# VHH binders against q86b00r158to499, part 34

Target 1, 342 residues: q86b00r158to499
Amino acid sequence: PRNSLQRAIDRLKNKFGISLKGSFEEEFYLIKKGDNNNSSVASLLNSIEKLDHGTFANYHSLDCYGDILEKITNALEEQGLPIEQLLSESGSGQFEITIDYTDIMEACDRHIIVRQTINSIASYNGYIATFIPKPFDGLVGSGCHAHLSLWDTNDSNLTPDANGECGLSLVNQFFIGGLLKHSKSLTALFNTTPNSYKRLKPFYWSGCNVSWGLDNKESFIRIPSSPFSATDGCSNFEIKTIDHTSNPYLAMAGIIHAGFDGIENSIAPPPPTSLFDQSVLNNQLIPSNFEDAIQSLKENHYLCENIGNDISNAFIHVKLAENKILKELSDDDQILKLLELF
Below, E stands for the ipSAE of ESMFold2; O stands for the ipSAE of OpenDDE; V2 stands for 0.75 times the mean of E and O plus 0.25 times the DockQ between their complexes.

## First folded at step 18 (VHH; framework vhh_rezetamig_d1)

Design y01 (at its last look DockQ between E and O 0.01; V2 from the best seeds 0.00; counts 0 for: pae E 20.3 > 2, unsure alone 64.4 < 65, placed apart)
Fold by ESMFold2, look of step 18:
Structure y01 (fold): chain B 342 residues (1-342), chain A 128 residues (1-128)
Amino acid sequence: as target 1 above (342 residues)
Amino acid sequence: QLQLQESGPGLVKPSETLSLTCTVSGGSISSSRYYWGWIRQPPGKGLEWIGHIYHSGNTYYNPSLENRVTISVDTSKNQFSLKLSSVTAADTAVYYCARPRTYYYNPSGYYTLGFDYRGQGTLVTVSS
């Protein structure tokens, strides 16, 4: 997969003089290990609730997370990983770490290191860190959002254009057009377990609408605005559906080849949607289950050939077999098995 | 400021090839940001997209014309060109070269949303 990404990077650069930069938003839950070794989903949820129940009665209960988060942060910085942002939702046990953007190959390498570091530090300090897309039915899911931008050979950001639709340059709009054209196939690369599709619901801000728009959290592609958007345009775009079940190298190779198709073939995206008006302009959704997503990928000869037919065939066979095994389990048993993997 | 200017014969005989050149001044056609296109407007009709080209040489054509149309680019002259073969009276139109703004995509096809620059247009009449 990593060599497949390198070929995709080279293809985009050689043909158009364009490189991709990005970063991932790493969302995860921290669950304190209990006396019963956290052997059920109910006990895992209670472990989160026990830590958070002290908030009303004791202001300092929030400091329990501060210690583990500081250790994670220090470990990442000691590895030379420039942290852009760390967010927490007090009372929920969910956190988000974002590393500074960089060239996309390095961003994928950093994604692996960040995930490994969080898991290791959590384990050594009496926590379980989980990146499962939807570990708890009543709580917010965990995504792995990608923020991306296109750059030229002079290290100038090609993504913004203050006069362009949603503040984007035409070349970036064509890239997005390609992403939307291939969105159903890309979903198979982004969301590879039955659990992934419990997160991907309308009105969950997961991005399951095949659309794009300025600050539209329901769109497959969100364009973040900033105070400088009116003057400078928008500096990046976000793919919200990706989760931690994806192989980042394979997901990003698919993204590059889809965007390449958009630029090569001048594929304009549909008119952008706002969160309020999106139902009028576009009612298409990404696949609601893995079987439909993988079927779309199997039929997408363009993506499969460019990623590599051997790699794509292996991915399809392995993930179908894994999904079959997971679907034989109860929802709770799926979660417990996924804890071993993510 | 960017300017586009069409040049070529205003009269073409039926069955022959229509040839037009667009000269770009005040900007470069080799920019990765832009595509360069041809549109036409038959008398009393709306605008019709013919096709466009990227500076790399990649072309994109209206399916109804694809067998007869060739668009090419010459970056050294900052020009791009249109050839339309086997013309008939139906090809009589005002021809514009243009820089497309965007194309709209939906599941059933691709459409143009307009142009941010276009030439003044040149009338080409197909007549014996």
Scores: ipSAE 0.000, ipTM 0.126, lowest interface PAE 20.3, mean pLDDT 81
Fold by OpenDDE, look of step 18:
Structure y01 (fold): chain B 342 residues (1-342), chain A 128 residues (1-128)
Amino acid sequence: as target 1 above (342 residues)
Amino acid sequence: QLQLQESGPGLVKPSETLSLTCTVSGGSISSSRYYWGWIRQPPGKGLEWIGHIYHSGNTYYNPSLENRVTISVDTSKNQFSLKLSSVTAADTAVYYCARPRTYYYNPSGYYTLGFDYRGQGTLVTVSS
């Protein structure tokens, strides 16, 4: 998988002189281990401190988990990972950690290290960390949002253009056009378990709409606005649908090849949509289940060929087999199984 | 023009199952673009999102009602339905079928921020 991403990186650079940089926002739950030997999902849920579900980044949640979060932060920093921010996400033991952007290969490497480190630190300190997309019914899901930007050979950010649509350069718009074109297939790379699609619900800020727009959390591609957007443009775009069940290397390889197609063929995205624009619902949705997503990928010869036919086929077969097994399990058993993996 | 219309009994006894059907006209529910949902408004209270369904049958329910709610779709009739079991007086409300815009979760439950289309609503009273 890592080699596949490298080929994608090389392809983009060799053809257009463009490189991709990025970072992941890592969302996860911390669950304090209770005295109960029951490892049921219900037991785990009961161990979560339930706070205000309607607020983000609440200070109270951070205070309650201060010790463990500090240990996590220290462990990551000791490994040379520059933490940008650590936030309480939902107030129910969910957190988000972001690391500064870097070259996309390194960003993927960091993604793996972050997850492993958090899991390790949690385990040693009497917690369970979980990166499952939807670990608990009724609680907010967890993703790994990818913030991406395009750069030229002079190490200049190509993404922003104050005069461009949504503050983006034309080349980035074409890149996004490619992503939207391949959005259904990409979903198979981004979301590889049945549980993933419990998180990917429309109208829940999961990015289910095949669209793009400023601060539109319902769109497949969100463009984060900034106070400088009016003068300098927007520095990056965000893919919201990616979760931790993805192989980051294959996911990014898919993104690069999809974007490449956009640039190569000048695929303009449709008009951008805002969060409050009713027209957002007129757009197509990403697949609502893994079977539809993987079928889209199977039929996408462009992506499969460019990612690599052998690795694509292997991915498809393995994930189909895994999903078959998972679907035979009860919901709780699925969660327990996924807890072993994520 | 897309139209949604609720139908079903306006009176349900406690412990029984509330059953409503939404008939959609002027458009197909078998579109990949839309989800279809149910909301309700108890007297003197705000709107509560019950759940929604995709034409494939994929569903999402409000966690507060998940154990009692079943939403189904009949693409051949261009309809989708709501079942709410074990009703109590607390389930008395005006029920709406809708094509939602967006929703969010807060401490009081799930709420929609808007609708592209919504039915006129039907009052369902739970009473012995």
Scores: ipSAE 0.000, ipTM 0.201, lowest interface PAE 15.8, mean pLDDT 85
ESMFold2 (binder alone), look of step 18: mean pLDDT 80; pTM 0.825

Design y02 (at its last read DockQ between E and O 0.77; V2 from the best seeds 0.80)
Fold by ESMFold2, last read:
Structure y02 (fold): chain B 342 residues (1-342), chain A 128 residues (1-128)
Amino acid sequence: as target 1 above (342 residues)
Amino acid sequence: QLQLQESGPGLVKPSETLSLTCTVSGGSISSSRYYWGWIRQPPGKGLEWIGHIYHSGNTYYNPSLENRVTISVDTSKNQFSLKLSSVTAADTAVYYCARPRTYYYDSSGYYTLGFDVRGQGTLVTVSS
């Protein structure tokens, strides 16, 4: 998979003189173990019941997480991972860590290290860190949103254009057009478990609408604004659906080849949308389950061939078998199994 | 500072090939940021998009013209060119080269380009 990403990177650079940079927003829950003698599994199951009924939020204040969050950030910085942001997602026990953006191969490598570090620090300090896409039915799911930008061979950001639609250059608009064209197939690479699809619903801010727009949290592609967007354009775009079940190297290889198709064939995205849009645009959604997503990928010979037919076939075979096993389990048992896998 | 200038014959015989060149100054057509395009305005009509090209050579053409149009790029000369074959009197127009900035697909399956910079235009007349 890492070699597949390298081939995608080389293809984009050699043909168009473009490099991809990015970072992931790592969303996770921190769950206190209720008893240091109990297993992490028992603690997670108890916390799920409390959060679904609102009890967990009453036990925790933002101050009680400060100690563990400081330990996590110190550990990441000690490993040379420059933290851009740490955010609390209200009183839910959900947090977000973002590392500074970099070349996309390094960003993928860092993504793996960030997850391992958070898990290790949490475990040593009496917490469970969970990256499961939807561990709690009543609360917000967890993704690893990718913030991406296109750069030229002089290391100049190609993404912004203050006079372009949504503050984006035309070449980036065509890249996004390619992403939207392939969005249903990319979903198979981004969201690889039945649990992933509990998160991917309208009005969950998961980005399941096949659309794009400024600050649109319901869109597959969100364009973040800044105080300087009106004068300088928007410096990056965000893919919202990616979750921690994905292989980041395959996910990014798919993204690059989809965007390459957009640039090569001048694929226009549809008009941008907003959260409260009464537009005439079709309300198209990404697949609502893995079987439909993987079928879209199977039929997408362009993506499969460019990623590598052997790699794509192996991915499809393994993930179909894994999903069959997971679907035989109750919702609680799926969560327990996902803890073993991730 | 960025300037686009059309050049080429102003008179073309029916059934022959219309050929124009756009010279870019104050900027580079090898930039990965921009596409480069051709538009035209027939007498008494609005602007019509012809097509565009990226520095790597990939093109996208108006479907109504695509069987007759070729756009090419010469990065060493900082130029891009238009050839329109098998011309008729209907191809008489003012031709502009331009740099597109944005677009949307319309209901007919063609997309509309917004251009931020264009040349002065050159009249090409198709006549014996």
Scores: ipSAE 0.717, ipTM 0.892, lowest interface PAE 1.4, mean pLDDT 85
Fold by OpenDDE, last read:
Structure y02 (fold): chain B 342 residues (1-342), chain A 128 residues (1-128)
Amino acid sequence: as target 1 above (342 residues)
Amino acid sequence: QLQLQESGPGLVKPSETLSLTCTVSGGSISSSRYYWGWIRQPPGKGLEWIGHIYHSGNTYYNPSLENRVTISVDTSKNQFSLKLSSVTAADTAVYYCARPRTYYYDSSGYYTLGFDVRGQGTLVTVSS
């Protein structure tokens, strides 16, 4: 998988002189282990400390998770991972950590390290960290949002253009056009479990609409605006649908090849949408289940070929098999199984 | 300062090929940031996007002109060119080379919404 991404990176660079940089927003839950040997999902849910949903928790806050978060932060920093942001999310016991953006390969490597570190620190300190997309029905899901940007060989950010649509350069617009074109297939790479699709619901800011737009959390591609967007353009675009069940290398390889297609063929995206645009309700949605997503990928010869036919086929078969097993389990058992993995 | 300048014959006979060159100065056509395009404005009509090219040589043409249009790039000369074959009186227009900044997509093709830089334009008349 890592080699596949490298090939994608090389392809983009060699043909267009473009590189991809990125960062991941790692959302996860921390669950304090109780003295009770009951390992049921209900028990885990009950073990989640209720946090004020209205407060953004700084890791310096003396909240119930302050100590463990500090340990996580320290561990990451000691490993040379520059933390851009650590936030409490809307879910009780849910947090988000973001490492500074870097070359996309390194970003993927960091993603792996971050997750491992968090899991390790949690375990050693009597917590369970879980990156499951939708661990609990009544709580907000966890994604692995990717913030991406295009760069030239002179290390200049190509993404922003104050005179471009949504503050993006035309080349980046075409890149996004490619992403939207391949959005169904990409979903299979981004969301690889049935549980993933419990998180991916319309009107839950999960990016289910095959669209793009400024600050549109319902769009497959969200363009984060800033106070400087009008003058400087927008520095990056965000994919919110990605979760931790994805292989980051394959996911990014898919993104690069999809975007490559956009640039190569000048695929302009549809008009941008906003949350206030009623047309969003009528927009095409990404697949609502893994079977549809994986079928889209299977039929996408362009992506499969460029990612690599062997690895694509292996991915498809393995994930189909895994999903079959997962679907045979009760909801609770599925969560318990996923807890072992994520 | 980036400047674009069109050059080529102002008169073309019917059925012949219209050829124009855009010379770019004050910037590199090899930039990965920008595309380079051609637009035209027939008398009494609005602007029509002809097509564009990337430094890699990848092109996109207006579907209405696709069969007759060829756009090429010469990075060594910092130029890109337009060829329009089988011209008719309908091809009489002021032709501009431009650097597009934003597009809209619809079922009819791509429409350029704005340019930060374009040439002064050159009138090409198709007449016998």
Scores: ipSAE 0.899, ipTM 0.963, lowest interface PAE 0.5, mean pLDDT 92
ESMFold2, look of step 18: ipSAE 0.000; ipTM 0.116
ESMFold2 (binder alone), look of step 18: mean pLDDT 80; pTM 0.804
OpenDDE, look of step 18: ipSAE 0.802; ipTM 0.934
ESMFold2, look of step 19: ipSAE 0.601; ipTM 0.857
ESMFold2 (binder alone), look of step 19: mean pLDDT 80; pTM 0.804
OpenDDE, look of step 19: ipSAE 0.876; ipTM 0.951
ESMFold2, look of step 20: ipSAE 0.492; ipTM 0.820
ESMFold2 (binder alone), look of step 20: mean pLDDT 80; pTM 0.808
OpenDDE, look of step 20: ipSAE 0.870; ipTM 0.952
ESMFold2, look of step 21: ipSAE 0.634; ipTM 0.864
ESMFold2 (binder alone), look of step 21: mean pLDDT 79; pTM 0.801
OpenDDE, look of step 21: ipSAE 0.832; ipTM 0.935
ESMFold2, look of step 22: ipSAE 0.000; ipTM 0.129
ESMFold2 (binder alone), look of step 22: mean pLDDT 80; pTM 0.806
OpenDDE, look of step 22: ipSAE 0.829; ipTM 0.934
ESMFold2, fold request of step 23: ipSAE 0.549, 0.683, 0.558; ipTM 0.835, 0.884, 0.839
ESMFold2 (binder alone), fold request of step 23: mean pLDDT 80, 80, 79; pTM 0.805, 0.805, 0.801
OpenDDE, fold request of step 23: ipSAE 0.863, 0.896, 0.896; ipTM 0.946, 0.964, 0.963
ESMFold2, last read: ipSAE 0.694, 0.000; ipTM 0.889, 0.181
ESMFold2 (binder alone), last read: mean pLDDT 80, 80, 80; pTM 0.806, 0.804, 0.802
OpenDDE, last read: ipSAE 0.897, 0.863; ipTM 0.964, 0.948

Design y03 (at its last look DockQ between E and O 0.73; V2 from the best seeds 0.00; counts 0 for: pae E 11.6 > 2)
Fold by ESMFold2, look of step 18:
Structure y03 (fold): chain B 342 residues (1-342), chain A 128 residues (1-128)
Amino acid sequence: as target 1 above (342 residues)
Amino acid sequence: QLQLQESGPGLVKPSETLSLTCTVSGGSISKSRYYWGWIRQPPGKGLEWIGHIYHSGNTYYNPSLENRVTISVDTSKNQFSLKLSSVTAADTAVYYCARPRTYYYDSSGYYTLGFDYRGQGTLVTVSS
């Protein structure tokens, strides 16, 4: 998969003189282990719910987790992974760590290291870190949102254009057009378990609408604004649906080939969408389950061939088999199995 | 300051190939994020988009013209070119080279190309 990403990077660079940079927003829950080292899913879930239903849940999360978060932060910094941001998401025991953006291959390598570091530090300190997309009904899910930008061979950001739609250059608009064209197939690469689709619901800010727009949290492609967007344009775009069940190298290879198609064929994206503009609504959604997503990928010969037919076929067969096994488990046993994986 | 200048013959015989070149100054085709395009205005009519090209060579053409049009780029001369084959009197127009900026759909659902720079234009007459 890492070689597949390298081929995608080379393809985009050789044809268009464009490289991709990015970073991931790493969302996860920390679960305090019980006194008797009980690993029951029901016990773990109940413990987390009690911690975050207090009147001061947000403040409780910050105070209660200060030492473990400092240890995680220090370990990442010592590995040369400068943290851009550390946040408590919703105050439910969920946290977000973002590393500075870099070239996309390094960003994917950093994604792996960040997950490994968080898991290791949590385990050593009596915690379980979980990256499961929807570990708790009624609480927010965990994703790993990708922030991306296009760059030329002189290390100049090609993404912004203050006079372009949503503050984006025309070439980046075509890249996005390609991403939206392939969005249903890409979902199979981004969201690879039945649990993933419990997170991907309308109005959950998961990005399940096949659309794009400035600051639109319901769109597959969100364009973040800044105080300088009116004068400088928008410097990056965000894919919100990706979760930690994805292989980052395979997900990014798919993204690059989809964007390549958009640039090569000058695929204009549809008009941008806002949460409040009912006259411009995209009723298209990404697939609501893995079987539909993987079927879309199977039929997408362009993506499968460019990623590599052997790699794509192996991915499809492995993930279908894994999903069959997971769906046969009880909900509790499914969560326990996912805890081993993520 | 970016400038676009058309050059080429002003008279073309029917069934021959119309050939125009746009010279770009004050900017670089190969080092930019922009597409480079051609538009035309037939006598007494509105502007018609012909097509555009990225510096790597990829093109996008008006479907009504795509079987007769070729747009190419010469990055060493900082130029891009239009060839329109098998011309008829209907191809008589003022031809402009231009830099597209964005796309939008108008209220009727038609696709509209916006551009921020345009050449002075050159009249090409198709006549025996």
Scores: ipSAE 0.000, ipTM 0.395, lowest interface PAE 11.6, mean pLDDT 82
Fold by OpenDDE, look of step 18:
Structure y03 (fold): chain B 342 residues (1-342), chain A 128 residues (1-128)
Amino acid sequence: as target 1 above (342 residues)
Amino acid sequence: QLQLQESGPGLVKPSETLSLTCTVSGGSISKSRYYWGWIRQPPGKGLEWIGHIYHSGNTYYNPSLENRVTISVDTSKNQFSLKLSSVTAADTAVYYCARPRTYYYDSSGYYTLGFDYRGQGTLVTVSS
């Protein structure tokens, strides 16, 4: 998988002189282990400190988990990871950690390290960290939003253009056009479990609309606005749908090849959707289940070929098999199984 | 300040190839994040986007002209060029080189590019 991404990186660079940089926002839950040997999902849920679910970036939540979060932060920093922010996401033990952007390969490497480190630190300190997309019904899901930007060989960010649509340069718009074109197939790479699609629901800021736009959290691609957007443009775009069930290397390889297609063929995305755009409700959605997503990928010869037919086929078969097994499990058993993996 | 200037013959015979060059000053094509394109406006008609090129040499052509259009870039001269083969009277127009910045979708679902910089334009007449 890593080699596939490298090939994608090389392809983009060799053809267009463009490189991709990025970072992941890692969302996860921390669950304090109880003394009970009961490892049921219900038991785990009960172990979550009940905090105000309605408060984003709850400072109280940070206080309750201060010790473990500090240990996590220290462990990551000791490994040389530049922590940008660590915040409480939705309360009830959900957190988000972001590290500074870097070359996309390194970003993927960091993604793996972050998850492993958090899991390890949590485990050693009497917690369970889970990166499952939707670990608990009724609680906010967890993703790993990818913030991406295009760069030239001179280390200039190509993404921003104050006079471009949504503050993006035309080349980046074409890149996004490619992403949207391949969004259904990409979903298979981004979301690889049935549980993933429990998270991917409309009106949950999961980005399930095949659209893009400024600060539109319902869009597949969100363009984060900033105070500088008016003068300099937007520095990056965000893919919201990616969760931790994805192989980051394959996911990014897919993104690069999809974006490549956009640039190569000047695929303009449809008109952007804004936060207050009621038409978002009428937008096409990404696949609502893995079967549809993987079918899209199977039929996408462009992506499969460029990612690599062998690895693509292997991915498809393995994930289909895994999903079959998971779907045979009860909801709780599925979560327990996923807890072993993520 | 960025400036674009078209150059080439103002008269082309039918069936011949229209050739224009755009000279860019005040900025380098090779170091630019932008695309470089050609637009034309036939008499009494609206602007038609012909095509554009990225500094890497990647091109996009209007499907209506794709089989006849070639756009190239010469980074050493800071120029890009247009060739339109097999011209007819219908190709008579004011031709502009431009730097596209945005795109617009028309009612048919096709997009055209907007630009922030454009040359003054050069009239090319196709006549015997």
Scores: ipSAE 0.825, ipTM 0.936, lowest interface PAE 0.6, mean pLDDT 91
ESMFold2 (binder alone), look of step 18: mean pLDDT 81; pTM 0.823

